# VH-VL binders against Lysosomal-trafficking regulator (mv): the designs that were tried, part 7

Target 1, 99 residues: Lysosomal-trafficking regulator (mv), of Drosophila melanogaster (Fruit fly) (q9w060r2686to2784)
Amino acid sequence: SLNSQILYNFAAKFLPVDGEIEGEIIITDLKLYFLATYRCRYFNVNCDIANITEIWLKRYQHQETAFEILLDTNKSLFFSLQNADDWKIMREVFCDKIV

## First folded at step 25 (VH-VL)

Design ae1 (from ad1 with heavy chain V101T)
Fold by OpenDDE, fold request of step 26:
Structure ae1 (fold): chain C 99 residues (1-99), chain A 121 residues (1-121), chain B 111 residues (1-111)
Amino acid sequence: as target 1 above (99 residues)
Amino acid sequence: EVQLVESGAEVKKPGSSVKVSCKASGYTFTYYAIAWVRQAPGQGPEWMGGIIPWFGTPKYAQKFQGRVTITADDFAGTVYMELSSLRSEDTAMYYCARHSTYFGDEAFDIWGKGTTVTVSS
Amino acid sequence: QSVLTQPPSVSAAPGQKVTISCSGSSSNIGNDYVSWYQQLPGTAPKLLIYDNNKRPSGIPDRFSGSKSGTSATLGITGLQTGDEANYYCGTWDSSTDAGVVFGGGTKLTVL
């Protein structure tokens, strides 16, 4: 649910172990959400910003467009930005977590 | 070939727990959920819940909330359904089914052969 | 007890047409896609129709689906003896207790 104020949204792909999910990243004051373009009843990708420990820029399909979010649970979330310029905003928003 | 292979039949006492497994193979896990659907004798199917392996967050029917646990061994492609506090009315055929919800094609398109769970004193 | 309502049974002679209705509400059939499943005796359900009116590969065009308002209909033309089975409708219910719901099933007898 999106109960908090939306601050930013980026077109992106969620990158699980296999496949890729098109959608958008939504950043609120408290959480980061991923909303898939296609409806999926079992899809729920989000995290509390407070639980994010590190964010690493990664390569996806030979381009520096992806990033990995490390969580305090030792889990991680991989995303690829559709617009590389949005990484500038990501770096500003999560400046203290960017490695 | 897409396959869902379920574990064998179970006979349980009331109050005990049962854990049924479903091994999925032959497709990309990202785009499908494995759902558990049971069917009591002479009744229609009943959705219990489901999970997309890579995401690890199951969804449950409220009827079974607190009594059912759905988990996944992602790399083994195996999904588990554990039902606790068994009662006689839990006697049913338990199916795992691939639930296509992505790309707008929403349905159970692949079904396992089912696991018979009998609860009797 | 089933959220979706189906007639308990229908029957017809070979070669005839039958229809099976599925009635729901605005929170399920009225809001989401309907699927139909065929279950032959002693077997698991088989997807017959999805997204109201689409057939998976291998399903003959004798089978058709439609939806209007809060009701759905499965049509079977050119009835064959092999069509004798139980048929279930299913859809997503978006009520507070969100989840998949099924009909009670319809037993089709080929006379």
Scores: ipSAE 0.629, ipTM 0.901, lowest interface PAE 0.7, mean pLDDT 94
Fold by OpenDDE, fold request of step 26:
Structure ae1 (fold): chain C 99 residues (1-99), chain A 121 residues (1-121), chain B 111 residues (1-111)
Amino acid sequence: as target 1 above (99 residues)
Amino acid sequence: EVQLVESGAEVKKPGSSVKVSCKASGYTFTYYAIAWVRQAPGQGPEWMGGIIPWFGTPKYAQKFQGRVTITADDFAGTVYMELSSLRSEDTAMYYCARHSTYFGDEAFDIWGKGTTVTVSS
Amino acid sequence: QSVLTQPPSVSAAPGQKVTISCSGSSSNIGNDYVSWYQQLPGTAPKLLIYDNNKRPSGIPDRFSGSKSGTSATLGITGLQTGDEANYYCGTWDSSTDAGVVFGGGTKLTVL
């Protein structure tokens, strides 16, 4: 459940190793959530913004619309934005973490 | 071919812990969860929880919350279920099953052969 | 004791039709898809019906499923001796303790 005010939402894909999940990224003042479009009972992809150490722009399907979120746990989350223009907002929101 | 291969039978003392493994192969892990479902003798199935490989966050039934731990070795395609503080009532067949939830379809479509766990003093 | 209620047993002669009911509530059957499982003696459960009325590959059309309100029904026509098994309904419960719930099971005896 969302426990803070929603600031932004972006259409995106979550990119695990062997697949892709369509959904949306929701950014609150404290956390980043990913909500899948399709029903998935076990799906829970989120992170505390405070635990994000770095964000790297990546290519996905020959487009510069993906990014990798590095966490302080040495884990990472890969996403691809459906709208390239949303990256402008991402860069503004996470300006201090963009590499 | 999709298959779930479970570890061998276990005999445990009360108060101990058991860890059962389930090796999944032959499909894309992203779109399926591995769930644990146990069945005591003469009883129906009981869902314990599950996890999707890569995602790393398990879901548990409230009944087992605090006593069960589900983990995944994503690259090995293996999911583990550890049940602690075992009691005689935990004697059951423990199944891992592929839980299809993506694309709106919901069901346990593939089942392992089960792992017998016997708890006795 | 089970969240979903099934009759403990049903029986019929070969060639006949049987129905197995599964009763729940608005938080489970009333809200989510129902699946049915066949469990032959000494074997793991096998998916029989999913999404209320869909059959996976390999399941003959003698098996059918339906759902109405907070109840679901499994139908078996042309009963065969090989159909003798336990049958379980299952669905997702969206109550405070969200998760998969099963029926208590129905033992089908072929006379």
Scores: ipSAE 0.661, ipTM 0.906, lowest interface PAE 0.7, mean pLDDT 94
Fold by ESMFold2, fold request of step 26:
Structure ae1 (fold): chain C 99 residues (1-99), chain A 121 residues (1-121), chain B 111 residues (1-111)
Amino acid sequence: as target 1 above (99 residues)
Amino acid sequence: EVQLVESGAEVKKPGSSVKVSCKASGYTFTYYAIAWVRQAPGQGPEWMGGIIPWFGTPKYAQKFQGRVTITADDFAGTVYMELSSLRSEDTAMYYCARHSTYFGDEAFDIWGKGTTVTVSS
Amino acid sequence: QSVLTQPPSVSAAPGQKVTISCSGSSSNIGNDYVSWYQQLPGTAPKLLIYDNNKRPSGIPDRFSGSKSGTSATLGITGLQTGDEANYYCGTWDSSTDAGVVFGGGTKLTVL
């Protein structure tokens, strides 16, 4: 629920196999959400931070601005952050999960 | 050409469940949301929920929450809907329909021909 | 009773013009895009209008859509006997448990 304390809000893109979905990542004390900006009525990402097993830093468009989240279900989510400062914050906040 | 084909008509008893399928063809199935929309005789359409095949997490209308399960098989190009605890008022034509844009919008540009589910004892 | 309100019926002579209204609220028509569907007897709905006023390919330009405030209108000019059908509006409702909502339909009779 978004009734948890919101800690961070990052402008981001979710990166499916072929495309980009603009939105924002919201991080609370318990969860990571992705909320699409426009018209993606069925697409919401909601995962428990405790279920994130690994984070892999990635390049997107030749920039080190992306990361892939591995869940304990072996499902993988690929994001690019729009702000370099937000990418630095993500690395600091989740440093214990980064490979 | 883009097509959606529902499975055949079903006659069910009250309290049972029905599972209908929707086979998609003629387009890239993975990112288009597909919804189930039903229509009782003489009534307007009623959205039950939908799913993006790639994403796999459905969204349901509140009215059907707890009774409906929507799933997708990307390999088979097929979306399924299961409705449990059937009542006589569930008798309707059931359509699968494709949303007009990737990941779902407000409109449905492709509809199946529909399949009848009749709930009668 | 539907979330979106349409008149139950309208009629006009061949060659004439009709409009079909669809009334909603700020949680749906007021802030979201409207679509319109034609349903001929015994068939599935067919998309006529999306994004308030755009036509898919194959829909003739005598079908038009508009939206003002919390109300939408489907216009049909040059009426033909083949236009006799039920017409539905649809949109996204952004209330607490959001989803697609439709009107109850308008039966168009061509004389």
Scores: ipSAE 0.212, ipTM 0.733, lowest interface PAE 3.2, mean pLDDT 87
Fold by ESMFold2, last read:
Structure ae1 (fold): chain C 99 residues (1-99), chain A 121 residues (1-121), chain B 111 residues (1-111)
Amino acid sequence: as target 1 above (99 residues)
Amino acid sequence: EVQLVESGAEVKKPGSSVKVSCKASGYTFTYYAIAWVRQAPGQGPEWMGGIIPWFGTPKYAQKFQGRVTITADDFAGTVYMELSSLRSEDTAMYYCARHSTYFGDEAFDIWGKGTTVTVSS
Amino acid sequence: QSVLTQPPSVSAAPGQKVTISCSGSSSNIGNDYVSWYQQLPGTAPKLLIYDNNKRPSGIPDRFSGSKSGTSATLGITGLQTGDEANYYCGTWDSSTDAGVVFGGGTKLTVL
């Protein structure tokens, strides 16, 4: 299997409780990463795809473009995609994890 | 008012550990990085590492890797630093300091008053 | 040893101007933003300059910063006796021990 081949890149916002961080979701064979458009040496958002237990489709700003990833550690990551084609691809790639 | 308050001064023996706390108030704790910076007498500041509480994963200066542990407790609004295997050269003033921006690593705009750790027999 | 080099001391009379240099390398000052801190005796450092040349609210415009190549400079005009302190530069360093680095400090004596 491929360890670090980039399969998809999605323009996205990472959504903490209050605010938005612009960036890109990168999906490899094994991992999902979020790369912010700015550099912060403390910022590191990623997960192993195998550790994703559930994905919940969400609305953001009244658009069905967001999703929340629940990990096996009970941590969650909340994103909004900026492209309708990417939204379709995300749903196809993770269809078995969407509740 | 944005404020950082370190725990009280410590006197420790060589080979022991020290754990210092930094209680934050007046801002949204979870999204701003807090770092630990020490200063030995007559020397410049020395960054030891820092953490954004939301991520929970610290970044350490390589010099301290393996001896320093930085953690955050969102409930207490507090960041901790533990330094192990203490030596006399670890005698210094220890500060916590906040990076100024939301999820950022810009300059340190808020500093605690510092706490002294003295290592002697 | 300090990664960033500063003169150990400078002095000038009230009302005069001084500059304090900070010399680094391409892995730090040459590649990242510089900040400057004032430390009055017995106190914590206080931010004077961020992003090379910007002043936080409450810092008088007689404090200024600049950067050229791998060097940065803090300028202080209209010196006051209350400016007597240690001054430190700081920046991120991307070399093998990546992290925040500071200068060794410059003691400013106001005559």
Scores: ipSAE 0.424, ipTM 0.798, lowest interface PAE 1.8, mean pLDDT 89
Fold by OpenDDE, last read:
Structure ae1 (fold): chain C 99 residues (1-99), chain A 121 residues (1-121), chain B 111 residues (1-111)
Amino acid sequence: as target 1 above (99 residues)
Amino acid sequence: EVQLVESGAEVKKPGSSVKVSCKASGYTFTYYAIAWVRQAPGQGPEWMGGIIPWFGTPKYAQKFQGRVTITADDFAGTVYMELSSLRSEDTAMYYCARHSTYFGDEAFDIWGKGTTVTVSS
Amino acid sequence: QSVLTQPPSVSAAPGQKVTISCSGSSSNIGNDYVSWYQQLPGTAPKLLIYDNNKRPSGIPDRFSGSKSGTSATLGITGLQTGDEANYYCGTWDSSTDAGVVFGGGTKLTVL
């Protein structure tokens, strides 16, 4: 389903309420995807960038490496980035949505 | 102890809907999918679909597409399966099962005791 | 009619060995891991084998699984009366209608 042009690739953790899933965030011209490191038949975490209303910078494990994506559906996606450079890139790419 | 507790038996009229619940406990809910598998009398198991908690996007078997809805209450650790437009052929035992995929073991390793759904006029 | 094909029944005397075959295609058994389930009368299915040949904890080593090409086999040695049950193979099918598929089941009778 990665039909759009890939612009960025970040090592990341998806952070549901009761755990964490290792993988990578893939940002295309239209969408943000999260691909888990391990195979999961039912896994599907993605959103249209256009539907992102706000991005909140967050702490995870007492480090400022996480962020929460708020969608127009009133749902949110919580991620933590593994690389400090990726964090800088993320903030630059989504600067207009960061609150 | 890991367990899946399903709701009680249902008796429904044709054309109605049934909603079965499956409460999961004893493990990290987000790491496993919950699938629904039904079994008509004298028949083999039939996969209907499944959902992984917190991701919110269920997957359905084509046969039930448009007639089945699988949802999850992530905080309650409960997954639901609603089947609409019931017909006599839907009479079956409906199982919820933990579908382990993320850790590399792809199988239904935990099963509920099943919910009997009887559709009759 | 099931996507995976199993013999409808097998039988053997106690202490003997039986094998149950499961045949599929390149889009299912040929591509993904096979699981086997035991279903005793009046009970829910129980996982016997996963990832073609792995046993969950609590499953004795007299149960074994193997896979070759588009076929899988369940082996049961030292057959016991308590093994009398229906056995189902299952796997993921990656065709256009992707999802879990099961065999039609094999009834094992202990003579």
Scores: ipSAE 0.299, ipTM 0.819, lowest interface PAE 1.2, mean pLDDT 92

Design ae1 (from ad1 with heavy chain V101T)
Fold by ESMFold2, look of step 25:
Structure ae1 (fold): chain C 99 residues (1-99), chain A 121 residues (1-121), chain B 111 residues (1-111)
Amino acid sequence: as target 1 above (99 residues)
Amino acid sequence: EVQLVESGAEVKKPGSSVKVSCKASGYTFTYYAIAWVRQAPGQGPEWMGGIIPWFGTPKYAQKFQGRVTITADDFAGTVYMELSSLRSEDTAMYYCARHSTYFGDEAFDIWGKGTTVTVSS
Amino acid sequence: QSVLTQPPSVSAAPGQKVTISCSGSSSNIGNDYVSWYQQLPGTAPKLLIYDNNKRPSGIPDRFSGSKSGTSATLGITGLQTGDEANYYCGTWDSSTDAGVVFGGGTKLTVL
């Protein structure tokens, strides 16, 4: 069950190449999910944490509140967090992957 | 310009398979969902399934589950639909269509001209 | 059988107005956005209305959409002979067989 495994839930924006999508990041012991606030039935953005190779800290709108996750599939996911405390937690949870 | 171009018309025997391609151009292919929608003569459209190329996992209509396979080739900018175990009822016009927003399931704003698959029985 | 119900045909004279209904359920129209498509004879469907009542660029304002409860309506004013076509509603259905569903279509005849 997703609810029984949730460790963190962060208000976030997913940042594709030419836009932004409001939603939330959910982290379990094995996976990271992004759930958009609008309905999207074709997919949910998710990845196994084991498949994350690097994380790069980034600016968004002149604030250091964002990060880019590089996957072993040669794809990347770019997110910004609404809450600075959540960004700090994200850094701690994934400290060994941060470049 | 934004375009979707299906492969050419096909005539098939019952029990065989058909694979139709949809070449996308003029937009960022990887982030927009492309669906396959068919239309039998004299009938309304029927959604078969779709895929976001970046995501790579398709979603299928229950009616076609087990007979349809949708894949994407990000490098070629092309989505494929393969329909197996063809029957005469599969004779239809097959369209590819794009959802209007990336990562979304909003309305279909771009349609190909369609391609006919005829199953002779 | 179509999940979304439309009248099979409507007709009116040039210059008049028509409405085309689309009836669904709480698993589709009641909880999701409706789109409308025009299909001229021998052509692919073309988007007329998205998000219940919004027009894409290039669609004249004589085309309108609305939604109430589990029903949606396409309105066409100032009818022209070029409006003779089939019209389809579409939406996402979130029931057990979740996916995109379309109405069976309404043939508009301009007399």
Scores: ipSAE 0.203, ipTM 0.730, lowest interface PAE 3.1, mean pLDDT 87
Fold by OpenDDE, last read:
Structure ae1 (fold): chain C 99 residues (1-99), chain A 121 residues (1-121), chain B 111 residues (1-111)
Amino acid sequence: as target 1 above (99 residues)
Amino acid sequence: EVQLVESGAEVKKPGSSVKVSCKASGYTFTYYAIAWVRQAPGQGPEWMGGIIPWFGTPKYAQKFQGRVTITADDFAGTVYMELSSLRSEDTAMYYCARHSTYFGDEAFDIWGKGTTVTVSS
Amino acid sequence: QSVLTQPPSVSAAPGQKVTISCSGSSSNIGNDYVSWYQQLPGTAPKLLIYDNNKRPSGIPDRFSGSKSGTSATLGITGLQTGDEANYYCGTWDSSTDAGVVFGGGTKLTVL
């Protein structure tokens, strides 16, 4: 659950291998959450910011709007941001992790 | 064609574990969960939990927490349900079912044929 | 013992109409969509109704669903011998132990 103070909120798509889920990224002081716009009873996408090892800027649908979060578990989360301003903010917030 | 193919019948002793598989195919995994629903003889369905492939985080019914483990091989499109510390009361037909939740309809629209698990001394 | 309450059995002659009730609470039926399932002897359950009143492809319009408050109802008109089966309602329960809950089932006998 969201128990920490929300710092940022980005309209985004979560991009698993064979689809996309519309929602929003919520960044707190400790964690990154993704909340789907529509009900999804089994959905739980989040990570501790401390466990983020690298962030790779990526393309989605031929646009420079996506990024992949690499975790210390070698798992990754792939997102696409919908707003250019949010993209800029994301880059600034995670500048030390972007490769 | 959407298919859910479950593994074969199991006969187990009390205290042992059983692992049932469910191979899903014919649809986009992202938008559906695979849930496990069991049904003891003469009783109604009982939801055990479920998982969406690629997400990797299962949800469990509290009744089975600590005793059930649901996993997915995303590349093979196969979901597994392992139930440990088996009891005679665990004797049931175990179904995997596609749980549509993303689209808001929240129903089990596709069912496997079921796997019979018999627990006996 | 089931979270959702159904009558244990109903019966009617061919061609007649039957209704099966499903009673819950504000945390389940009162809050989420209800689905209905038909289970013929020796087979897996089959989805009949979703989203309270919608029919999947292949389900005849003889089957209908409705929801009011914390209760749901399955209607079957033009009853056929092939309709003899167990029927279950299901929904999501948003209580502390959130998850899918089912009714105890209703056995429909075609006389």
Scores: ipSAE 0.507, ipTM 0.878, lowest interface PAE 0.9, mean pLDDT 93
Fold by ESMFold2, last read:
Structure ae1 (fold): chain C 99 residues (1-99), chain A 121 residues (1-121), chain B 111 residues (1-111)
Amino acid sequence: as target 1 above (99 residues)
Amino acid sequence: EVQLVESGAEVKKPGSSVKVSCKASGYTFTYYAIAWVRQAPGQGPEWMGGIIPWFGTPKYAQKFQGRVTITADDFAGTVYMELSSLRSEDTAMYYCARHSTYFGDEAFDIWGKGTTVTVSS
Amino acid sequence: QSVLTQPPSVSAAPGQKVTISCSGSSSNIGNDYVSWYQQLPGTAPKLLIYDNNKRPSGIPDRFSGSKSGTSATLGITGLQTGDEANYYCGTWDSSTDAGVVFGGGTKLTVL
């Protein structure tokens, strides 16, 4: 929003059905962003945290380092985090939304 | 074969609108960004904007913001561009073009043959 | 005026080499990848070079690209009369109104 402050910045991958897009997740007090590192000129994720209805913990490449975010528009966004500490923080930050 | 096919040529009067379609075939449409690029006679190409069909939110060149609308129909494999408040300066060849990688890079590896929009009194 | 600057024309004899320059800025060529397009008369542009120096399948290795600082160069060796065309550079401009930008074009004449 107008005066959002950055609380967390995670190295992450956005996971479309058949690929990986490297970038970072930025979490503010009001929003979740995904910023691709390169070559994704038409794609940026910018969602209000209030619009996130459910979060599902997921596995990716045989690691429990991923999660799927369900928005109130019924769009689903699938991410993996680079390290376990960030994944643990993600769980704590959004514990009230985890299914 | 991978193809992009624009709809037929249009002759329009100043102040009207035009809607051009681009039918994609021969590849997985969903994640490739498709852009509209126009070229007036004797000029270089000019990017107008583009869209990822899956994402559905277009990006527009600032010059066309407010006059151009780009949409995609994933099931039809088709991207549309509507340009409103036409002026004689909008007379050009209009191309749809596919970006080289998912979600849009800097390059266009597939181009349609183009369609002419002529704006005259 | 075009954001990217190209010479209006260049010429050389068959069999010779020519280069075509493209000058930009730190908001485009300096920080982003350059592509090059050939446009034969009456046809759509065709991708010749992407990622500064890579050729798509079907483009012969007599076409080459390079980039240094805020400038890019297309090289064409072994010129053929069929190479006579307009050539455009393109890249992403990350300034305030970010988007794809193209050069104004260079007409190559093969005599």
Scores: ipSAE 0.269, ipTM 0.753, lowest interface PAE 3.0, mean pLDDT 87
Fold by ESMFold2, fold request of step 26:
Structure ae1 (fold): chain C 99 residues (1-99), chain A 121 residues (1-121), chain B 111 residues (1-111)
Amino acid sequence: as target 1 above (99 residues)
Amino acid sequence: EVQLVESGAEVKKPGSSVKVSCKASGYTFTYYAIAWVRQAPGQGPEWMGGIIPWFGTPKYAQKFQGRVTITADDFAGTVYMELSSLRSEDTAMYYCARHSTYFGDEAFDIWGKGTTVTVSS
Amino acid sequence: QSVLTQPPSVSAAPGQKVTISCSGSSSNIGNDYVSWYQQLPGTAPKLLIYDNNKRPSGIPDRFSGSKSGTSATLGITGLQTGDEANYYCGTWDSSTDAGVVFGGGTKLTVL
């Protein structure tokens, strides 16, 4: 890696199985991060974009604002974006990975 | 009835490793950080590191970086701590403890009873 | 040597009040919440105070906490023989990779 530049910053919720955590998604040329609105020294949600195999478009609370990211490790990350326009941008940015 | 139960006491020789388990019950295991805290005889507690099981990536105190491995098994509801290259100074009571909040790092509200690890030649 | 400094012992008569100090720095107590733990002989620590001054359920209000600058205090009123224990303060330390730090402990004797 020569230089990582922040390309997008989306207000988002990270959606574990039973709950939600508010924060933002940051996308660089190499990685996708989730930064929670609170500090937790054990909390580290990120992935290499190259390791993303599939993206599944989802609804959350009756809104088409969510997506699930499947990684090559079979781990998945589930997010809901706060802004519908950001969801459309995410679809364009990752169109080659959307199932 | 939130509980943490450590595995039984261990006696080890210098240079070896020890692996201690911590079985959690009574709460949603996956999303609460569990830490390992040791206490040598006559001394205060010492944090070694911890993990949120969902992430699987632990955080370690610098003092133990390279010697400690903390892992979690969601299916078993169990956190493990392995300490390698043991020396006599590692003789202590070892506790697992839960941070009090969902995906948080606040105070330790639940402690196990602890397990002794004795390192003696 | 503990990053957080506590007096090694304190004593008082039954029914009296005692305070236990915990001195740190801007990298820990000055910037983070303090918790206090009671450790009765032969037992694991138990949370007494969190978020500087809050009591978890089941902790009587004769236990209190406060924080000022880089120091914290635990107050215990109406001392009982059952309060004889070691008491520890704890907090996160933001100085390079220290993590959670605890005081060395204060042994309380009720005479």
Scores: ipSAE 0.417, ipTM 0.789, lowest interface PAE 1.8, mean pLDDT 89
Fold by ESMFold2, fold request of step 26:
Structure ae1 (fold): chain C 99 residues (1-99), chain A 121 residues (1-121), chain B 111 residues (1-111)
Amino acid sequence: as target 1 above (99 residues)
Amino acid sequence: EVQLVESGAEVKKPGSSVKVSCKASGYTFTYYAIAWVRQAPGQGPEWMGGIIPWFGTPKYAQKFQGRVTITADDFAGTVYMELSSLRSEDTAMYYCARHSTYFGDEAFDIWGKGTTVTVSS
Amino acid sequence: QSVLTQPPSVSAAPGQKVTISCSGSSSNIGNDYVSWYQQLPGTAPKLLIYDNNKRPSGIPDRFSGSKSGTSATLGITGLQTGDEANYYCGTWDSSTDAGVVFGGGTKLTVL
């Protein structure tokens, strides 16, 4: 009967190959969500945190503000955080998954 | 050149199913949402649903939920629509159409030429 | 019946201006972006206007869009015989039937 409580909200960009989708990452006790700010009518990204196998820290626009999340399905999600403090929190929250 | 090409016209009996394909070319297929929109003779367009190929989870119009299945094959650059339990009212032109921005907005900037599905006994 | 209401037909002479209305509700036009499509006989729809009033590349500026409240308007100036077509509005509807909705269409006759 576990419920989802929101633990963190990070202003973020999802980074497709050629573009940026503004939004926020929401982290609960069990799930990670990305909610686009702009009109992304078909996009509803979420995953169980338990299904995240690796997180790779990355550079974006000459800043160490990005990370790539690898899932157990071999899919990956590439994000950049808008806020340096959120970057530090993300590293702490997911320290056991960072390569 | 950006193009969407639907598979050929189909004639089907009531109660059967039809599966139509939409081959995309000339752009990055992965993140653009592709939708299926049908148009019965003399009627306006009717959105059936759509999919982001990378994401793989379709969204369906409520009217078609339970009868329509939309899938994407990112390797083949192709989106499929299957409509089951066909009725004569399903006789229409079926279009695939690309939403104008990544991940789907309200508009469709690229349309296929359409393919006819005729349901008759 | 169409969620978005359009007049079934309009007509005007070459060189003149015409407007085509699209009436909706707060669950669609009132809070979401409107697009317009031209459909020539026997062809697929073609995007004329998106984001209420923007033209994609290749659409001449004699096509314009606007939105006020729960209604949208397509304007066409300098009418040409080649503009004779059906015109459809479209938008997102956030109600229980959430998804893209279209008008029933307006047949433009250039007389």
Scores: ipSAE 0.209, ipTM 0.742, lowest interface PAE 3.5, mean pLDDT 87

